# Ledger of designs, part 8: VH-VL binders against q9c0h5r722to879

Target 1, 158 residues: q9c0h5r722to879
Amino acid sequence: WSSESIKKPMIVTSDRHVKKEACELFKLIQMYMGDRRAKADPLHVALEVATKGWSVQGLRDELYIQLCRQTTENFRLESLARGWELMAICLAFFPPTPKFHSYLEGYIYRHMDPVNDTKGVAISTYAKYCYHKLQKAALTGAKKGLKKPNVEEIRHAK

## First folded at step 23 (VH-VL)

Design i4
Fold by ESMFold2, look of step 24:
Structure i4 (fold): chain C 158 residues (1-158), chain A 121 residues (1-121), chain B 111 residues (1-111)
Amino acid sequence: as target 1 above (158 residues)
Amino acid sequence: QVELVQSGAEVKKPGESLKISCKGSGYDFTYYWIAWVRQAPGKGLEWMGIIWPSDSYTRYSPSFQGQVTISADKSISTAYLQWSSLKASDTAMYYCARISLYRTYGAFDIWGQGTLVTVSS
Amino acid sequence: DIALTQPASVSGSPGQSITISCTGTSSDIGSYNYVHWYQQHPGKAPKLMIYDVSKRPSGVSNRFSGSKSGNTASLTISGLQAEDEADYYCTSYTTSDTLFVFGGGTKLTVL
């Protein structure tokens, strides 16, 4: 977990658009989780995160590894819960690439044991939701590329 | 233990309808895709389509789109393959299989025993 | 129209090693695709023998191994035994419109 901004993506890339978008994405994730000040309400922040991942295929793995980072060693319980919630929301719209699938699945699986639960936050319940969504997304693929995510779809994905 | 059990062999005439079943047990049926696979006599394996039992989302192989209907009843852990009007060319063995993404990276890790469908006059 | 190409048949004597090939395009067997192998005895359902190119499920003999080079995956059976006589299919889990691609199958005969 970090309260700081990042200067470069966590996944090495030569695409300058992806590099710039990765840093912006991290700020949005922090805003949704309550770790960075935001003027937009959480629903619209989640919409922007999901829209970026849906629109920019090169950002999908980066998005998920940023979420893994922000849910690892995160002792701010509301932030931790929001991080898992955001992961579940994004998995409703697009999967990681096949090469990253195994890593993300392993991460989620390790958190499904109730031993990981913290007072007031049932991490295992969030992880089970994410696992189920990941398994479906892998063979559904990203939602049809002709239609952007909208607010009602974000609400239902929660 | 973990298994898929299919309905018994069928002998039908052209034009008749048919619905065959595949029941899963020993695992959470809603956490895995179910595939249907056809094998015509003396021929190889062909995937027909998949279903996500939790919400009945389906995806068909292009060769079978519009030719069959795949469905599921998650309350009884059962998937179905259905024809509205059988043809002689539908004579084949039909398998259901579970797809495992984590454990076997999208392999068909558990197979039903098969349902032989014979369509003839 | 994208298919995985396997030889129609292969044969070997007990104790020999044999290899079955499975060739496709980069979208079928490329760097980001998982390749699996199934064994099918006559009248029985297929059985998963190798997944993700080279991994063996528990209960599958170490006589079965797999590899991939370029767009060709290979199943190798060492120490050939009579019970290995069966049909063998490769598949690929892909991101193409087809999603899954099956090879045509290879009949293995143990002489």
Scores: ipSAE 0.150, ipTM 0.695, lowest interface PAE 4.9, mean pLDDT 84
Fold by OpenDDE, look of step 24:
Structure i4 (fold): chain C 158 residues (1-158), chain A 121 residues (1-121), chain B 111 residues (1-111)
Amino acid sequence: as target 1 above (158 residues)
Amino acid sequence: QVELVQSGAEVKKPGESLKISCKGSGYDFTYYWIAWVRQAPGKGLEWMGIIWPSDSYTRYSPSFQGQVTISADKSISTAYLQWSSLKASDTAMYYCARISLYRTYGAFDIWGQGTLVTVSS
Amino acid sequence: DIALTQPASVSGSPGQSITISCTGTSSDIGSYNYVHWYQQHPGKAPKLMIYDVSKRPSGVSNRFSGSKSGNTASLTISGLQAEDEADYYCTSYTTSDTLFVFGGGTKLTVL
């Protein structure tokens, strides 16, 4: 977990667009998690995050690794819960790349143990939910069609 | 133990409808994709489609899209494959299989014993 | 129909090593390491022997191994035994509408 912004993508990429969007994406994640002042209500912030990951394939793994970062050693319980919630939301619209699947799966799996639960947040419950969504998303693929994610879909993905 | 058990052999005539079943046990049925695979007599394996039992989301092979219907009842850990109107060319062995995405990507790690479907006049 | 290419048949004597090839395209085998191999004895369901090109499930003999080069995956069976006589199928995950594609199968005869 970090309270500061990232200066470069967390993944290795040569894509200039991904490089440009990665830092902005991290800020949005922080906004949703409550670690940064939000420019909009949480649902709309989540929509923007999901839309970026949906529309830019190269940004998907970056998105998920950023979420892993923000849910690791995060002692802000509300922030932590919201981070996992956002992960679940994103998994409703797109999976990570097949190459990144094992990493995300392993990360989620390790958090499914109730021993990781804190007084205020049942991390294992969030992780189990995300695990289920990841397994589905892997063979479902990204949301198809030209219609972008909408607020109603975001609400249902929580 | 983890296993898939399929319904018994079927003998049908062209034009008849059919629904065969695949029941899972020994694991949480709602956390794994189920695939259906066709094998015509003396021929190879053909992927038909998959279903996510938790919400019955399905994907079909282009070759089988509209030709069959895959469904599931998670309450009894059972997946189904059905035809509205059988053809002689549907004569084949049909397998269901569990797809693993844990520590692998898309391996069919558990198979049913198969259901033989014979369609003849 | 999309299919992976396998030799129709291969044969070997007990104790020998044989290799079965599975050739795809840059859109399947060439793009991912998600090639899997299945063994099928007559009248039996397929059994997973190798997954992700070279990984072996628990309970599968170490005589079975897998590799990949370019668009071709290979299954090698060392120390051939009579019980190895069966049909072998490769499959690959793809990102197309055809999520899974099977090879045509290879009949292995132990002489």
Scores: ipSAE 0.922, ipTM 0.954, lowest interface PAE 0.5, mean pLDDT 95

## First folded at step 24 (VH-VL)

Design k10
Fold by ESMFold2, fold request of step 25:
Structure k10 (fold): chain C 158 residues (1-158), chain A 121 residues (1-121), chain B 111 residues (1-111)
Amino acid sequence: as target 1 above (158 residues)
Amino acid sequence: QVELVQSGAEVKKPGESLKISCKGSGYDFTYYWIAWVRQAPGKGLEWMGIIWPSDSYTRYSPSFQGQVTISADKSISTAYLQWSSLKASDTAMYYCARISLYRTYGAFDIWGQGTLVTVSS
Amino acid sequence: DIALTQPASVSGSPGQSITISCTGTSSDIGAYNYVHWYQQHPGKAPKLMIYDVSKRPSGVSNRFSGSKSGNTASLTISGLQAEDEADYYCSSYTSSDTLFVFGGGTKLTVL
């Protein structure tokens, strides 16, 4: 977990657009989790995160590793819960790449044990839900069509 | 005790409909994709399509798109393969199989015993 | 339309080692390590023997091993036994609409 901005993506890339978007994405994740001030309500922040991951395919793995970072050693219980919630929301719209699948699958799987539950936050319940979403997303692919996620779809993904 | 149990052999005439079943036990059926795989007599394996039983989302191999219908009833841990009008060329063994995405990607780790479908007049 | 290429048959004597090849393209075997092998005895369902190129499921003999080089995967059976006589299929993930591709199968005969 970090309260600070990042200057570079967590996954090395040569794509300058991905580099720029990765830093912006981290700010949005912090905003959804309540770790950075936001003018928009959480629902619209989640919409922007999901839209970036859906639209920019090269950003998907980075998005998930940023979520893993922000849910690891996070002692702010509300932030922790929102981080897992955001992972579940994103998995409703797009998977990681097949090559990144094992990393995210392993991370989620390790958190499915109730030993990881924190007072007031049932991490294992969130992780189990994310695991189910990941397994479906892996062979479904990203949501099909020429339309970006909308607010109603974000509400249903929660 | 993880297993997939399929319905029994079928003998049909061309033009008849048919629905065969695949019941899972010993695991959470809604956490795994189920595939249907065709094997014509003396021939190799061809995957036909997959279903996510939790919400019945399906995806078909291009060769079988529009040829069959795959469905599921998660309340009884059962997937189905259905033809609206059988052809003699549909004579084959049909397997259901579970697809694993646990520490792998697309391994068919559990198979049903097969359902022989014979279509002749 | 897309299939992995396997030899139609291979044979060996008890105690020998044999290798079955599975050749694909840069879009399947060449792109991913998600190559799997299945054994099928006559009249029986396939059984997963090797996954992800070289991993064995629990309960599969260590006489079965796998490897990959470029676009070709290989299944090796050492210490060949009569029970190994079966058909063997490879499969691979691909990111196209075909999702999975299977090889045509290889009949292994134990002499």
Scores: ipSAE 0.737, ipTM 0.884, lowest interface PAE 0.8, mean pLDDT 88
Fold by OpenDDE, fold request of step 25:
Structure k10 (fold): chain C 158 residues (1-158), chain A 121 residues (1-121), chain B 111 residues (1-111)
Amino acid sequence: as target 1 above (158 residues)
Amino acid sequence: QVELVQSGAEVKKPGESLKISCKGSGYDFTYYWIAWVRQAPGKGLEWMGIIWPSDSYTRYSPSFQGQVTISADKSISTAYLQWSSLKASDTAMYYCARISLYRTYGAFDIWGQGTLVTVSS
Amino acid sequence: DIALTQPASVSGSPGQSITISCTGTSSDIGAYNYVHWYQQHPGKAPKLMIYDVSKRPSGVSNRFSGSKSGNTASLTISGLQAEDEADYYCSSYTSSDTLFVFGGGTKLTVL
C-alpha cells in the first residue's frame, strides 16, 4: 500500500498509452479507496476505473496489479475493504489477461485464509468473492458489445 | 472423491428430443466451469461449449451454436446437454468435464464416464 | 474447423521413448503455455496427463513429459509400457471464439 502516487506503470509495457493512463488509474483507485480526495462519489469513480480497464485491454493487468498493491499491507480498514470491493467490481467487466491469471489468482487465494482477517474487516470473505468472480471472468471474457459499463452495473457488481 | 457422473446411454430416432445429464460430486459445483465434449464413433474430441453453474452463463463453440442447449441446476450439482431434434449425425459419445483454472488455464481435469447417444431410423 | 495437427499414429517397443507432436498457430499454442494432453484408452473417458505444456497432475507417471517450441507442442513418453497404448489428444486455449481446440488425436501402439 502507498499513499503516494506512482510515477510509472507497475507492469513493464511498451505501450505509451498504457504508460500515460497508468498513473491516472492509480489515482482513481486511491480515490475510490478513500486514500485520495475524490471529485465524484465512489460509484462514479468506480465506473471510471472499470471503464478504463474495459476499454483499454493493455491496462487491465496494470489495474489488477495496482489493486494488489493497494490491498497489501494496508492498515486502513475502510480503504482495504474498498480495494477488494473495487477488484470485484472490475472482475465483473473484464478478466486479467490469461498470462496474468495465475498471478492474480494466487494473490486472491492467499488472502482467502482467515488469518488475514482483521477486527472489523473480513478480508477472507472479500477474497473468496473475488476468487469466484475471477474464475467466472476468465472464460467469460470482457463485457461484449458497444455499451460501456454503467452505474447500475457497478452497483450490482459489488 | 471428486467425480462427474453422466446419465445412461440413449437410443433415439431422428427428430426426437433428448436431454442428458452430468452430476458433480466431491467439490463445490458452483466454482468450476463445466464443458461438454463430443466424440463421434472412431473420431476425435470436439469441444461443444461451457457453462458456469452458479448463474448458468454459457458459451458455445461456433460449430455447435444453435445446435444444442447447455443448462445447469446448481441445487443438485447437475449440468445438462439437450437437443430439440436429433439427427443421425448426432450419434456420438458425449463427455462432460470440469475445467480447472487453478494454477492453469483451461485444463479439463475431471471427466464424466460419457453418455453414448445413438440416433438411427 | 480449427484443429491442432497430430500424427495419426505412432509406435514403439517396450522401454523405448516416443514423442507425439501437436502443431497449432500463433493464436493458440504459439500464444500461450496452455497446452494440455489427454490419454484415452479404448472405451474409456479421456484422462488429463499433462497441463500447461509440461506440468503433471498428481498420480501421473513421471514417464510422461511435455515441451513446446514455437507453435508445436510435444508429448514424450519414456520407458514405454503396454498400458500406454491409447489415443492421445492435445488441446490448447485459444484467443478466438473457439475457446478450446483439440488435436485430431494420435494412436499409440506398443509393439
Scores: ipSAE 0.936, ipTM 0.962, lowest interface PAE 0.5, mean pLDDT 96
Fold by ESMFold2, last read:
Structure k10 (fold): chain C 158 residues (1-158), chain A 121 residues (1-121), chain B 111 residues (1-111)
Amino acid sequence: as target 1 above (158 residues)
Amino acid sequence: QVELVQSGAEVKKPGESLKISCKGSGYDFTYYWIAWVRQAPGKGLEWMGIIWPSDSYTRYSPSFQGQVTISADKSISTAYLQWSSLKASDTAMYYCARISLYRTYGAFDIWGQGTLVTVSS
Amino acid sequence: DIALTQPASVSGSPGQSITISCTGTSSDIGAYNYVHWYQQHPGKAPKLMIYDVSKRPSGVSNRFSGSKSGNTASLTISGLQAEDEADYYCSSYTSSDTLFVFGGGTKLTVL
C-alpha cells in the first residue's frame, strides 16, 4: 500500500502514453479507495477506472498490479475494502492478459482463506467473489459487441 | 467424484430437432466453463462452443456459430446442446468437458462419457 | 488454417520410449505455455494426461512427460506398455478470437 503518487508504472514500458495513463490510473485508484481527495463521486471514479482498462489493453495488467499493491499491507480498513471492490468491478469488464492470469489468480486465491480477514473487513468474501469474476473474464475477454462501460453497469458490478 | 454425465445415444432423421444434456456433480457447476466438443466418425476433436453456467453467457467457435444452441440450467447443474434441424453431417460423438483456469489456462480436465448422435435417412 | 500439426501415427515396442510432436504457430504454442495433451482409447472419452506443457494431473503415470521448444510441443511416453495404445491429441490456448485449437490426433500403436 502507498499514500503517495507514482512517477512510473509498475510494469516497465517505453510507451509515453502508457506511462502517463499508468500514473493517472494510480491516482484514480487512490481516489476510489478514499486515499486521495476526489470531487467526483465514487461511482464515476470507478467508471473512469473501468473505462481506461477496457479501452487501453496495454494498461490492464498494470491496473491489476496497482490494485494488488494497494490491497497489500493496507491497514486503512475502508480503503482496503474499496480496493477489493474495485478489483471486482474491473473484472466484470476485462481480464488480465493470459500471461498475467496466474499471478492475479494466485493473489486472489491466497486471500480466499478467512485467516486474511481483518476487523470489520471480510477479505476472503471479496476474494472469493473476485475469483469467480476472474474465471469468467478469462474466456469472455473484454466485452465484445458492447459499448464501453457505463454508470448502470458499474452500479450492477458493485 | 467430480463427473459429467451425458444423455444417451440418439438416432434421428434429417430435419428433426434434438437437445442433449450434460449434468455435472461433485463440484460447484457455476465456477467452471463447460465446453461442447464434436468428434465426427474417425476424425479428431473440434470444440464447438463454451458456456458460463452462472449467467448462461456463451461463445461459439466460428465454425459452429449459428448452427447449434448451447444453454444451461444452473439450478440442476446441467448444460445443453441443441439443433433445430439436424443434417446427416451432424452424425458424430458429442462430448461435454469442463475447462480449468485454476493454475492453468484452458485445460479440459473433466469429460463426459459422450453422446452418439446418428442422423440418417 | 489455424490447426496444430501432429503425425498421423507412431509405433513402438513395449519398453521403448516414443515421442509425439505437436507443431503450432507464434499465436498459440509459441505465445503461451498452455499446451495440453489428451489420451483417448477407442470408444472412450478423452483424458487429460499433461497440462501446461509438462505438468501431470494426479493419477497420471510419470512415464508420461512433456516439453516444448519454439512452436513445437512434445509428449514422451517412456517404458511403453500395451495400454498406452490410443489416440493422442494436443491442444493450445490461442491469442486469437478462436480461443482453443486442437491437433489432428496421433494414433499410437504398441507392437
Scores: ipSAE 0.738, ipTM 0.884, lowest interface PAE 0.8, mean pLDDT 88
Fold by OpenDDE, look of step 24:
Structure k10 (fold): chain C 158 residues (1-158), chain A 121 residues (1-121), chain B 111 residues (1-111)
Amino acid sequence: as target 1 above (158 residues)
Amino acid sequence: QVELVQSGAEVKKPGESLKISCKGSGYDFTYYWIAWVRQAPGKGLEWMGIIWPSDSYTRYSPSFQGQVTISADKSISTAYLQWSSLKASDTAMYYCARISLYRTYGAFDIWGQGTLVTVSS
Amino acid sequence: DIALTQPASVSGSPGQSITISCTGTSSDIGAYNYVHWYQQHPGKAPKLMIYDVSKRPSGVSNRFSGSKSGNTASLTISGLQAEDEADYYCSSYTSSDTLFVFGGGTKLTVL
């Protein structure tokens, strides 16, 4: 977990667009998690995050690794819960790449143990939910069609 | 013990409808994709489609799209394959299989024993 | 239709090593390390023998091994035994609408 912004993508990429968008994406994640002042209500912030990952394939793995970062050693319980919630939301619209699947899967799996639960936050419940969504999303693929994610879909993905 | 048990052999005539079943046990049925695979007599394996039992989301092979219907009842851990109108060319062994995505990506790690479907006049 | 190419048949004597090839394209075997091998005895369901090119499930003999080079995956069976006589199928995940593709199968005869 970090309270500061990232200055470069967490993944290795040569795509200039991904490089540019990665930093903005991290800020949005922080906004949703409550670690940064939000420019909009949480639902719309989540929509923006999901839309970026949906529309830009190269950002998907970056998005998920950023979420892993923000849910690791995060002692802010509300922030932590929101991070997992956002992960679940994103998994409703797109999976990670097949290459990144094992990493995300392993990360989620390790958090499914109730021993990791903290006072007031059942991390294991969030992780189990994300695990289920990941397994489905892997073979479902990204949301198809030209219609962008909408607020109602975000609400239902929580 | 993790296993898939399929319904018994079927003998049908062309034009008849058919629904065969695949029941899972020994694991959480809602956390794994189920695939259907066709094997014509003396021929190889053909992937037909998959279903996510939790919400019955399906994907079909282009070759089988519109030819069959895959469904599931998660309450009894059962997947189904059905035809509205059988053809002689549908004669084959049909397998259901569990797809493992944990530590694997797309491996069919558990198979049913198969259901033989014979369609003849 | 997407298809993987296998030899129709291979044979070997007990104790020998044999290799079965599986050739695909840059969109399947060449794209991912998600090649799997199945063994099928007559009248039986297929059994997973190798997954992810070279990984072996629990309970599968270490005589079975897998590898990949380019668009071609290979299954090697060392120390051939009579019980190894069966049909062998390769499969691969693909990035197309055909999510999974099988090879045509190879009949292994133990002489």
Scores: ipSAE 0.868, ipTM 0.935, lowest interface PAE 0.6, mean pLDDT 94

